# Designs tried in a protein design chat: VH-VL binders against Small ribosomal subunit protein mS42. Part 2

Target 1, 220 residues: Small ribosomal subunit protein mS42, of Schizosaccharomyces pombe (o74379)
Amino acid sequence: MSFQQRFARALDVGYKNFLSKDAVRNIFAYDNHLRGLVQKECKIHQTPYRVPSDLMVQSASDPARANLFNYSSQLVNHDFFFSGLISPERPSADADLGAINLKPGIDASFGSFGELKSQMVDVGNSVFGDGWLWLVYSPEKSLFSLLCTYNASNAFLWGTGFPKFRTNAIVPLLCVNLWQYAYLDDYGLNGKKMYITKWWDMINWTVVNNRFQATRIESL

## First folded at step 9 (VH-VL; from m2 with heavy chain Y112V)

Design m3
Fold by OpenDDE, fold request of step 24:
Structure m3 (fold): chain C 220 residues (1-220), chain A 123 residues (1-123), chain B 108 residues (1-108)
Amino acid sequence: as target 1 above (220 residues)
Amino acid sequence: QIQLVQSGAEVKKPGASVKVSCKASGYTFTYYAISWVRQAPGQGLEWMGWISAYNGNTNYAQKLQGRVTMTTDTSTSTAYMELRSLRSDDTAVYYCARGPRYYDFWTGYFDVWGQGTLVTVSS
Amino acid sequence: QAVLTQPPSVSVSPGQTASITCSGDKLGDKYAYWYQQKPGQSPVLVMYQDSKRPSGIPERFSASNSGNTATLTISGTQAMDEADYYCQAWDSSDAHVVFGGGTKLTVL
């Protein structure tokens, strides 16, 4: 199923109390544009077209393929961002609901979900320029932290080189799009803080919780 | 208990198609990929492809491109592998395996395996 | 396409150390994984990310990966360790998974 198909409902009705259908349509239009650019880059570099995640990894270590990396990475980020949201028909979600496995670690790392929210809103609002704000988990350290990436960079390939040589292995759990196109339509130039605040209410914490659970080594 | 349970043995004629199912339980299905690996009698393991239950992305082995389709049903936590235009050299035990997590990318491994499904192709 | 080469067979006496190699171009630059398969059974992951051991795998199993060669080492080999062993890695060019040809370990 394509990205557009997976989020078809969002295109129809938007996200209540977060993003209008027009805002969503504009974002998805940009997504489609990026996909076209990826195809062009694939042709330029004589690389077979593949899913964005594969192209992202493939191009990550090649400066000559920087455009391919940026376009594909941004597509991966879009997918991760929208997949972390509750249904468009839902008005909001409580951070404590569905996040039972996250709670101990979040409390230990940030004090509370409320504190986490406050920090994400403040840090996100303080970011100058285009980028992404991530909640990440370190399996080795058993710690949660915030990570800000700029432009199309992401937390999946944080560090240099191939995934094997990633520095400070972290697992992304959620992210918010801090690119201006993501919030200007509904919130305007001075509405970034409100955008992030409203985004928080749209987080599907069940999804985040499940992502976190996946970081644990499950034994038979 | 984490487990993958596959459908039963199949006997097919050349040119036919086979669809093998793999039901997952004991873990969150949607954040792992399911990989398919086959093993011809007396031979080694051959990777066929993977499908992500996270976003539906697929990657198939080049030699099987056009003949294989992998799908998932998240409502039943079941993965399916369809192989078309069967020939005698497709005779093998087919395994599903819990593949890379959504964040593993090209560093994934298979930590849980199904019991295998024997597919015999004979005229 | 990446190729992983394993010796077809390795034999050891009980209590001795068995070493199974897996060779590939620049294999040390990516993660290697190892699977054990006994007759009539499904493969079992015994090593992941070069040298990490899953829960339930005995400590006598260890592995390393450097240069062009990954090595699975079984110290104090027991009769129950007799099986086929497969190495696995990803092809960095096409995101495909590659298995070695497998090594039959015989415990004499």
Scores: ipSAE 0.549, ipTM 0.848, lowest interface PAE 1.2, mean pLDDT 92
Fold by ESMFold2, fold request of step 24:
Structure m3 (fold): chain C 220 residues (1-220), chain A 123 residues (1-123), chain B 108 residues (1-108)
Amino acid sequence: as target 1 above (220 residues)
Amino acid sequence: QIQLVQSGAEVKKPGASVKVSCKASGYTFTYYAISWVRQAPGQGLEWMGWISAYNGNTNYAQKLQGRVTMTTDTSTSTAYMELRSLRSDDTAVYYCARGPRYYDFWTGYFDVWGQGTLVTVSS
Amino acid sequence: QAVLTQPPSVSVSPGQTASITCSGDKLGDKYAYWYQQKPGQSPVLVMYQDSKRPSGIPERFSASNSGNTATLTISGTQAMDEADYYCQAWDSSDAHVVFGGGTKLTVL
């Protein structure tokens, strides 16, 4: 399914206590605009059209295609953001189970979920300008941490030198969109703290836990 | 526990097609790619291709372009590999392997393997 | 198009250290992975991301990757280590997976 089809219910009714349907529709209209810009950039650079994540990787180290990177990265970030929210179509009681499974690691890294919330709200509100706030995990350090990225930058390629260089890998688990278009309509310019606070209540911790479990390596 | 369970052995005639299934359990199927690797009798591992369960993106080994199709069914957590226009040198054990996570971007490895499916192409 | 070259066989006495090499152009700029395959069995990941060991793999397995060569090292080699070993990386030009030709480790 297309990105809009996957979130049809949110486009219809919004996210109660978080984002109105008009705010959601405006964000998705911008997402669709960015998809058009990606197509134009692919044409300009004679780059075959592929899914945004592939285009993001292919353009990441190429200054001549910086626009392609920015647009494709933002599309990847949008998908990750909305995919981490409790769906209005099927509210999940299992979100609490995800949080229970994450609790030992969150406690070890931040002290508590309450402290994690406080840090995300305070750090996110302190970001001056547009960007993204991420919860990330380092498999090497067995440690969760917060990461701020600015503009269209993201945690997926943070510190990577694909394909040329070895990197200090971190794994994104959760993000919140701190671009003004995400919160201006419902919260105003001075409402970023409230927006992040309301966003916290919409986190699908089952999704976050599933993303965390994908960092585990297995042998038979 | 995490498992990849493949369909049973097949005997095919030259010119036919074969479709091998790989059913995943114990993990979130849509966060991983599935790679297909075959091994002719007494030979080494030969990578055939991979498919991402997240977006359906595929990448096939050059020598198999035009003969292979890989698909997924996310509702059943199952990956499929179809090899067409079979020849006697396609006789091999075919493995599925859980490939890189969606965030592994061109650094993939295979941490979980299926039990293998023997495909015999007899004349 | 990339090629990973392994010696066809390596022989070692029990208790000795076995060393299996995997050569490829600028392989040290990429992650290298190692798989063990015993007769009649599926491959098993034994080293990942150059030098990391999955849970359940004995500490006597280690690996390194620098320059053009990755090396799998098995210290205190045991009869149960007798198997085929494959290295793996990817080809950056085509985003394809590449396996080495395999090395038969014999423990005499």
Scores: ipSAE 0.236, ipTM 0.660, lowest interface PAE 4.3, mean pLDDT 87
Fold by ESMFold2, look of step 11:
Structure m3 (fold): chain C 220 residues (1-220), chain A 123 residues (1-123), chain B 108 residues (1-108)
Amino acid sequence: as target 1 above (220 residues)
Amino acid sequence: QIQLVQSGAEVKKPGASVKVSCKASGYTFTYYAISWVRQAPGQGLEWMGWISAYNGNTNYAQKLQGRVTMTTDTSTSTAYMELRSLRSDDTAVYYCARGPRYYDFWTGYFDVWGQGTLVTVSS
Amino acid sequence: QAVLTQPPSVSVSPGQTASITCSGDKLGDKYAYWYQQKPGQSPVLVMYQDSKRPSGIPERFSASNSGNTATLTISGTQAMDEADYYCQAWDSSDAHVVFGGGTKLTVL
């Protein structure tokens, strides 16, 4: 399924108490525009078209294809953001269970879920300009932390070396879109803090826990 | 308990097609890829390709491009590999293996393997 | 396509140290992985990300990867370690996986 098909209900009714349907539709219209730009960049650089995550990786260290990276990375970030939200079609009773499973690690890293919320709201509100705020996990340190990325940068390829050190550094679990187009329609320029606060209530902690569980290696 | 259970052995004639299934359990299927690896009698491992349940992407070994199709059914947590225009040198044990994660889809390695499916191609 | 070269066989006496090499162009710039396969069985991951040991794999297994060569080392080799061993890496330009040709470890 296309990205718009996967979120058809959200495009139809929005996310109650968080994003109106018109705000969601505007974000997805921009997403569709970026997909057109990706196709154009692929033709310019004789790069066979592939899904955005592959194009992001292929272009990550190639200055000649910086536009391809920015557009494909933003598409990956959009998908990760919306996939982490409680669906308007099926509110999850299991979201509470996901948070319970994560609690020992969150407590060890932040003190509590309440402290995590406070830090995400405060750090997110302090980001000046466009970007993304991430909850990430370090398998080597067994600790969660926050990461800010600016513009179209992302947590999947965070680090100085690719691929080895990026794979080893952090695992992205959750993000919030801090670009103005994400919150301007419903919250205005002065409403960024409220946007992040309302976003917190929409986190699907079952999804976040499932992402965390993917760090397991079964032969371990 | 995480496991991959494959469909049973098959005997095929040259020119036919085979479709092997791989049913996953014990983990969230959509956050991983499934890779397919084959091993001819007395030979080493040969990677055939993978399909990501996360983003739908497929990557096929160049040797098999045009003859192989990999699909998933997320409602049943099952991956499929179809090999067409079979030849006698396609006789092998076909393995599925749990591959790249949603966060490291560029670092293919395989932590859980299916039991293998013997496909014999003979006239 | 990329090639990973392994010796076809390695023989050791019980209790001795076995060393299995895997050679490839700039392999040390990539993560290397090792699989054990006993007769009639599926492969099992025994080392990952160059030198990390999965839980349940004995401490006598270790590995390294630098330059063009990754090495799997088994100290105090036991009869149960007799198996085929495969190295594996990936090619970032096409997201393709490559396996070495395999090494039969014999414990006499």
Scores: ipSAE 0.420, ipTM 0.737, lowest interface PAE 2.6, mean pLDDT 87
Fold by OpenDDE, look of step 9:
Structure m3 (fold): chain C 220 residues (1-220), chain A 123 residues (1-123), chain B 108 residues (1-108)
Amino acid sequence: as target 1 above (220 residues)
Amino acid sequence: QIQLVQSGAEVKKPGASVKVSCKASGYTFTYYAISWVRQAPGQGLEWMGWISAYNGNTNYAQKLQGRVTMTTDTSTSTAYMELRSLRSDDTAVYYCARGPRYYDFWTGYFDVWGQGTLVTVSS
Amino acid sequence: QAVLTQPPSVSVSPGQTASITCSGDKLGDKYAYWYQQKPGQSPVLVMYQDSKRPSGIPERFSASNSGNTATLTISGTQAMDEADYYCQAWDSSDAHVVFGGGTKLTVL
């Protein structure tokens, strides 16, 4: 299923109290542009076209394929960002709703969901340039933390090399797009903070909770 | 209990198509990939491809490109594998298996397997 | 295309240690997985991420992965361990999953 197919409703109506349909269409247009660029890079490097996640992994360690990595990674980030949102027509959700399994860890790590929100808004607003802000979980440490990545970098491939060689594996649970194109249409140059604030209300905490649960290996 | 339950055995003629189902239960279906692996009689395991139930992305083995289609139905937690233009050498037991989670797509593990579906292709 | 090579067969006496190797180019840079398959049954994951045991797998099973070779070790091999064993990895070159050819372990 294509990215546009998954979020067809958003293209028609936008996200209520968050992003206009025009803003969404602009982002999706950029996504389509990126797909074209990925295809171009695949031809240049004689690499068969693959899903963005695969291409991202394949190109991550190759400086000669930096463009392929950036384009693919940004597509992965877009998908992760939008898949973490509630329905476009759904009213804002309480941060505690559906996040019952997250609460102990969030409280331990940040003090409260309210504090988490405050920190994400402040940290996100303080980021200079294009990037992404992530809530991540460390299974090894049983801790939640915030991670900021710049440009098209992401939390999936955070650090050097493949996760196998990383000492501190992290799992992304949610992210917010901090690229200017993501918020300028609706919020303007000085609207970044408000953008992130409104984004918080659009978080699908059920999805986040499920992502968190997926970090746990269930007994067979 | 986490389990994958596959559809029953199939007998097909050369040139026909077969569609095998794999129903998942006991876990969050949408955050894992489903892989399909086949095994010809007396032979080893052959990876056919996988589909992400998270975003619908697919990756097929090159050998099967153009002949295989994998799909998922999240409402029923069921994965499907369709193989077209069947040949005698497609005779095998076909397995579905739970693959990587959405955040570890750079690796493939199969910790849960279906019981297998025998597909026999004979004239 | 990456190929994983396993010996076709390994034989051990009861109580002895069995070692099954899986060789591939830069296999040590990837996670290796091992599966046990008994006749007429589905494969069972016995080792994941090179050296981790799933719940229910006996401690006599261990594994390592370094360089170009992953190794599955079964200490104190028992009759019930007689089976086919497959190594598996994800090939980053083509984003495909690759299985070894399998090793038949016979307990004499």
Scores: ipSAE 0.527, ipTM 0.836, lowest interface PAE 1.0, mean pLDDT 91

## First folded at step 11 (VH-VL; from m3 with heavy chain D104E)

Design q4
Fold by OpenDDE, last read:
Order: structure tokens, then sequence, then C-alpha cells
Structure q4 (fold): chain C 220 residues (1-220), chain A 123 residues (1-123), chain B 108 residues (1-108)
């Protein structure tokens, strides 16, 4: 199932109290555009077309394939962003619902979900330029933190060098798109803060919780 | 207990297709990939590809491009591997294995394996 | 496409140390994984991320990975360790999982 197929409902009706269908369609149009650009870059570099996540990894640390990396990475970010949202028909979700396994760590790291929200809204709003704000988890530290990446960079490949040699491994759990195209349609130039605020209510904490659980319990 | 249980042995004619299932249990299926590895008689392990149950992303071995399709059903925690246009050299034991998690797609190991499915292609 | 090369066979006497090598270009820059396979059985992960042991794997199993070579070491080799061993890595350049050709370990 393609990305747009997975989120077909959002294209039809938008996200209530968050993004209009027109805003979503605009974002997805950009997504399609990026996919086209990825294909072009693959052709230029004689690289077989792969899913964006693979292309992102393949093109990482290669200045000659910087465009491929950026386009692919942005697609990965889009997917992760929308995958973390509740159903378009739902008006909001409570962080306490479905986030039972997150709560101890969130409380330890931020004080409360409310504080986490406040920090994400403030940090996100303070970001100048295009980028992404991430909630990440450090398995070694057993702590949650916020990470801001700029442009198309993401938390999956955050760090220098080969993934093997990266210190302080982090696991992305949640992200919000801070690119202007993500919020301009519905919120305008000065609506970034409100955009992030409304985004919070659309977080699928069950998904976030499950992502977190995947890091802890079920692996060797 | 984490387990992968595969469907039974298959006997196919050349040109036919085979679809092997792999039912997962004991872990959250959605956030892991399932890889498929085959082993011809007396030969080594050959990676066929993987599918992410998280987002449906697939990565197929170049050798099998166009002939293989991997799918997942999250409602039943089952992965499927279909291999088309079978030929004699496709005779092998086919394994499903738990692959990388959603956040480690640039690496991966197979910590849980199915019991294997023998697929015999013969005239 | 990356190629991992293993010796086809290694023989050791009981109690001796067995070393199985896996060679590949810049393999040390990647994580190496090792699998044990006994006849008629599914492979079993015995080492992951170069040198980490999964739960249930004896301490006599160890591994390292540097330069172009990953090495699986079995100290105090026992008869039960007789099996085929496969190294494995993921190649980011072509986004493929690669297995070595396998090494048959014989315990004499």
Amino acid sequence: as target 1 above (220 residues)
Amino acid sequence: QIQLVQSGAEVKKPGASVKVSCKASGYTFTYYAISWVRQAPGQGLEWMGWISAYNGNTNYAQKLQGRVTMTTDTSTSTAYMELRSLRSDDTAVYYCARGPRYYEFWTGYFDVWGQGTLVTVSS
Amino acid sequence: QAVLTQPPSVSVSPGQTASITCSGDKLGDKYAYWYQQKPGQSPVLVMYQDSKRPSGIPERFSASNSGNTATLTISGTQAMDEADYYCQAWDSSDAHVVFGGGTKLTVL
C-alpha cells in the first residue's frame, strides 16, 4: 500500500481541528512531487529505485547524491509524521490514553505530558526555518528528549559517520513537520504555534507507545 | 514466546507460483520487518528481501526483482511471500525471520526464524 | 554487491578454539552477525552487532569485527558446536542483506 493509499481518508476529509483537506492535499501533492524528484535522482545516479528509507541510507554521506538524500529523507519524515496521527475523523486524543508505558519516562524526562506539550510547542515555535521536531528515546539512558532537525534531516540517521559508530543512539517516537508548507494553508505565517498546539491533539499515543515498546521488550 | 510459524511444504511445477505464509506471535508484529531467506539443498543462505509490517516498505533482492512479492496482514500478524515463475533452481527451504525494527532499517539481524518451508519445483 | 567470504570448512579438536573468519570490503564499518545452523534445523543467531551474544548463547562464543574481517571465535569447542556458521551484514550501498558462503565447523 502506497503512502497516499494509507492516508486516503485524510486526503478526502482532512484532519478535523488540525488540517483541512486542502492543506493535506497540498502536503501530499508536495510528497508526490518529491517522489518524482527521487525518481529523477535515481536515474541521474543510476541507482535502482527503492523505498525512500533505503535511498536515504544509500545516499547518506555522499555529497554527489545530496538531492537524493534530501528528497528521500523528507519522504521518510512525511511518512513518520502522518503515521503518528490519529484518524482524521477524531477531533482529539488524550495523551494519557494509550500512553501508559510512556508515562514514567515522560514524567522523568519532562515532568508531565503537559510539560512535554508545552516544550514541544515552544521549541517548535522557536525553530527558525524549515525542519522537524522529534521526540526521541535513548535506550542507554532510558530518557526521552527533544531533537530538532533542519530541512530534510531526521532523527533516524542523526549523528555522524556510519550508524555503527554513532554514539548516543536515539529512537524516534514522534515528530512534527515544521516546514512552512505544512501549516501555512490553515494557520498562516503567524500560525505556527497554533499549528503545533493542534497537532498535539492529533497524536496517536497508542502508536507512540507501541513504538516505544518496540525498543524495550521484544528484542534480544 | 516469540514464534514464527510457516505454512507447509509445497510442490510446484515450473512456471507456477507459490505463496508461503509466516504467522508471527509473541511480539508486536507491526513494528518489525519480516525477512525471507532461502536455502537450496546443500547450499548457503540467500536473502530474498524484507517487508516492513510498519509501513509496508519492501526491499527485494535484485536477483528476484519482478518475481517476488512480500505482503503482511497486521490483523493476523502474518507475512506472505509469493514467488512467481518458479523454476527448478528455486527449489529450497524458505525461511521467514524477524527483521529490523522500524527505526533500524539501515541494519538488521534475524533473531527469530520460522521452521522453514520446503518448496520443490519439479516437472 | 558486497561479498562476504568464509572458509568452506574449519576443523578443531574438542576443547580447542575455533576461529571462523568472514571477509568483506570494509566489513568493519558494518555490523556483522553470525548464525549457527545444524542439519535439518533453522539458523540460530549466535552473535549480533559484531560481538554481542543473544540470550541463551554460551559464553564460549565471541566475535569481533575490524578492518575487512569479522571473526567468530568458539573457545573450548564442544561436539555440539559442530554446525554450519554463516556471517551476515547489511550493505548500505545497495541496501541488501548479504550472507557469507558459510563455514562447516567439524569437531574431530
Scores: ipSAE 0.792, ipTM 0.899, lowest interface PAE 0.6, mean pLDDT 93
Fold by ESMFold2, fold request of step 24:
Structure q4 (fold): chain C 220 residues (1-220), chain A 123 residues (1-123), chain B 108 residues (1-108)
Amino acid sequence: as target 1 above (220 residues)
Amino acid sequence: QIQLVQSGAEVKKPGASVKVSCKASGYTFTYYAISWVRQAPGQGLEWMGWISAYNGNTNYAQKLQGRVTMTTDTSTSTAYMELRSLRSDDTAVYYCARGPRYYEFWTGYFDVWGQGTLVTVSS
Amino acid sequence: QAVLTQPPSVSVSPGQTASITCSGDKLGDKYAYWYQQKPGQSPVLVMYQDSKRPSGIPERFSASNSGNTATLTISGTQAMDEADYYCQAWDSSDAHVVFGGGTKLTVL
């Protein structure tokens, strides 16, 4: 399924208490615009069209293709963001089971889910300009932490050097879109703190736990 | 227990097609790719391609472009590899393996392997 | 297409140290991975991310990766270590996986 098809219900009704349907439609219209820009950049550079994640990786080390990187990176982040939300199609989710499984690690890293919320709201509100706030996990340190990326910088390539492919020193588990187009329509420029607070209630912790479980190596 | 269980051995004639299944259990299928690797008798491992159950992305070995199709069925946690226009040098054991993961872009390892499926191409 | 070159065979006596090399252009700029395959069995991951050992793999297994060469080292080699060993890396230009040709380790 296309990205729009996967989120058809959200485009129809929005996310109750979080984003109106008009705000969601505007974000997806921008996403579709970015897809057009990616195709244009691929033609300009005679680069065969691929999925956004491949184009992001391919262009990360090439300053001549910075536009291709920026547009494809944002598309990757849009998908990750919306895929982490409790779906309007499933207004009741098993988020509680995911949170229970994550609790020992979250407690060890932040003290509690309440403290994690407080830190995400405070750190996210401190971001000046456009960017993303991430919950990430370090398999080597067995530690959850927060990360900010600005503009088109991408947590999936963080710690590898930009441009670089080699390492996954941190693994993204969750993000919130802090670009102004994500919250301006419903919250205004001065409403970023409220937007992040409302977003917190929409996190699908089952998705976050599934992403976390994918960091575990199978023992022999 | 995390495991990948493959379909049984097959005997095919040159020019036919084969479709091997790989059923995953014990983990959330949609956060991983499935890679396919084959091994001809007495020879080494040859990577064929991977398909992401996370986003549907596929990448095939250049030598197999046009002859191979990989698909997934997320409702049954099953990956499929179809190889068309079979030749006698396609005789091999075909493995599925778990990897890369949703966060591994052009990197990663294969920690769980299927038992292998022998495909014999003979007149 | 990147190429990873391994010696076809390595032979050691029990208790000796075995070294299996994997050569590729600037391989040290990528992660190297190692798999063990015994006759009639599927491959098993024995080293990942250059030098990390999965739980359940004996401490006598170690690995390194720098320059153009990754090396799998088995100290105090035992008869049960007799197997084929494959290195693996990613071709960062194509989203493709590359295996070395394999090395048969013989313990006599």
Scores: ipSAE 0.616, ipTM 0.821, lowest interface PAE 1.6, mean pLDDT 89
Fold by OpenDDE, fold request of step 24:
Structure q4 (fold): chain C 220 residues (1-220), chain A 123 residues (1-123), chain B 108 residues (1-108)
Amino acid sequence: as target 1 above (220 residues)
Amino acid sequence: QIQLVQSGAEVKKPGASVKVSCKASGYTFTYYAISWVRQAPGQGLEWMGWISAYNGNTNYAQKLQGRVTMTTDTSTSTAYMELRSLRSDDTAVYYCARGPRYYEFWTGYFDVWGQGTLVTVSS
Amino acid sequence: QAVLTQPPSVSVSPGQTASITCSGDKLGDKYAYWYQQKPGQSPVLVMYQDSKRPSGIPERFSASNSGNTATLTISGTQAMDEADYYCQAWDSSDAHVVFGGGTKLTVL
């Protein structure tokens, strides 16, 4: 099943033990709203409409196009977040399943998948305000780490320069949405920690593993 | 052994459409982009656009917008490029090439190339 | 739209150093890529991210990028290096890939 098909299915049934269909539908509605806002900003700035990832890059580090960046970036983040999830009907996922190539690095960086989970839950829960929590990989250091970005900022464009100082600096592998709208429907104001905990069980580690493998190209 | 294998040469009439395929092997198809580059006889390289096999996002050269459609089939690791309303100046060798990874979408490198597909547009 | 300008041709004697330039506005702020294309063959990536060499590319190939100019340098040029060379960059302003016009390197 393709990502698009899985997401479509999620609109009907939600993500079992994670997000209700209503929560998913609300997020979907928000995405549509963001797309509308992107179109509006494109008109304002006389920028041809393009996919969010391109618009995000085009508007990056441009204060005059901050809205375009934020809306586009948020769409990119949403896509990355949901594409990292398992099938909506799956009750749970094994953190070690399909993550064979990740294990050595995760163990070296965090001690274990269990420790990684604990840290992501704790760090995510400790974040005040809206944002995203990322698991990222540094090819240079051969280490995994956690990165928290606020609002619509993301790990893709993380760095002091663009693009030379950002390319291959860190590689996003997965993220969790820490915006309140992402968990309020199903978990309430005090349910952030539980939300992240349940999210962990929905991670598609095969996808994460493949993303990691993509960083290890022998031809370059 | 990473490789891209393209479909065979095409001969088309003006106004017709052509669809070229590019089958990828030796790597995880889903996490890379496929770009298309064409080269008219005796001319330089011209970028046509790219498609992300990861999320289906596309970026077409402005010159070709409205006439070109790029698609991917992840189940077969195949990319397709359709060019419509063909004219004589579309005669060229068309290359597919492996583009940036899913986290490098602000870069444009081509590290693996197909063998090329000659498309001839003639009356 | 960004334009990359290359000399149409460069000639070098065997064993000498060939230098191919690629000029563009603020090119030094972008990553430059270089491709080699021999007659009847597909292009081959020979340099990426300004100065990085892909596996399988000889060490005699090097490159730099600063200011408005990227340069591909081939030391100890060999007959087999005779080819067309293209520089390439990605323009973030319009999200387009841009190729130079290409340089024909002749080994005399």
Scores: ipSAE 0.819, ipTM 0.905, lowest interface PAE 0.6, mean pLDDT 93
Fold by OpenDDE, look of step 13:
Structure q4 (fold): chain C 220 residues (1-220), chain A 123 residues (1-123), chain B 108 residues (1-108)
Amino acid sequence: as target 1 above (220 residues)
Amino acid sequence: QIQLVQSGAEVKKPGASVKVSCKASGYTFTYYAISWVRQAPGQGLEWMGWISAYNGNTNYAQKLQGRVTMTTDTSTSTAYMELRSLRSDDTAVYYCARGPRYYEFWTGYFDVWGQGTLVTVSS
Amino acid sequence: QAVLTQPPSVSVSPGQTASITCSGDKLGDKYAYWYQQKPGQSPVLVMYQDSKRPSGIPERFSASNSGNTATLTISGTQAMDEADYYCQAWDSSDAHVVFGGGTKLTVL
């Protein structure tokens, strides 16, 4: 299923009180553009076209494939970002609904969800340049933290060495897109803070909670 | 308890298709991958491909490209593997197995296995 | 496509140490996994990420990965350890999973 197919409703109506349909369409158009660029890079490097996540891993730590990495990584980031949002029509969603399992860790790490929000808004607003702000979990430390990545870098491959080095030191749970194209259409040059503030209300905490629960399941 | 339960044995004619199901329980289905591995009688394990229940991404073994389709139903926590244009050499026990989580998709472990489904292709 | 090579069979007397090797190009740069399969049963993960042991797996099982060879070691081998053992790796170059051909371990 294509990215656009997964979020078809968002293309029609946008995200209520967050992103207009035009803003969403613009972002998805950029996504399509990136996919085209990925295909070009695959041809250049004689790499079969694969899903963005696989291409991201394949091109990681290869300076000669930096473009492929950046384009594929950005696609992965887009998918992760939008998949963490509630439905475009925003039916009866509570910001803390479904986050019960997160509460102890969030309280321990940030003091409260309110404080987490405040910090994400402030940190996100303070970021200069394009990038992403992440809430990440450390299974080893049982703590949550904020991570800022620049450009197309992400929290998935964050660490010292891939793939055999500790790749699971941190687990991304949610992220917000801090690229200018993500908020300029609806919020303008000075609207970054408001954009992040509105984004917070669009977080699907059930999804975040499920992502967190995936880290706690002991099978190995 | 974490488990994968597969559908029952199948007998098919050459040229037919088979669809095997794998129902997952005991874990958050949507954030793990499911892999399919088959084993012909008296032979070793052969990886067929995987599907991410997180985003629907698939990766199939080159040998099976065009003949295999993997899908998931998140509402029932069930994975499906369809193999088309069956041949006699497709006779095997087919296993589903739980793969890596969404944040470790670059790893390839199978920590939970189904009981296997025998698919026999005979004229 | 990466190929993992295992000896077809290994024999060991009870109480002795069994070693099963798995060789592949640059396998030391990849994570190796090991599976045990007894007749009529599904495979069971016995080692992951080269040398990590899943819960429930006896301590007599150990593994290492160096160079182009991964090795599964079973110390104090018991009759119950008789099985087929498969090594496995994930190849980042083509994003494919690869299994070795399997090794039949016989406990004499």
Scores: ipSAE 0.715, ipTM 0.888, lowest interface PAE 0.7, mean pLDDT 92

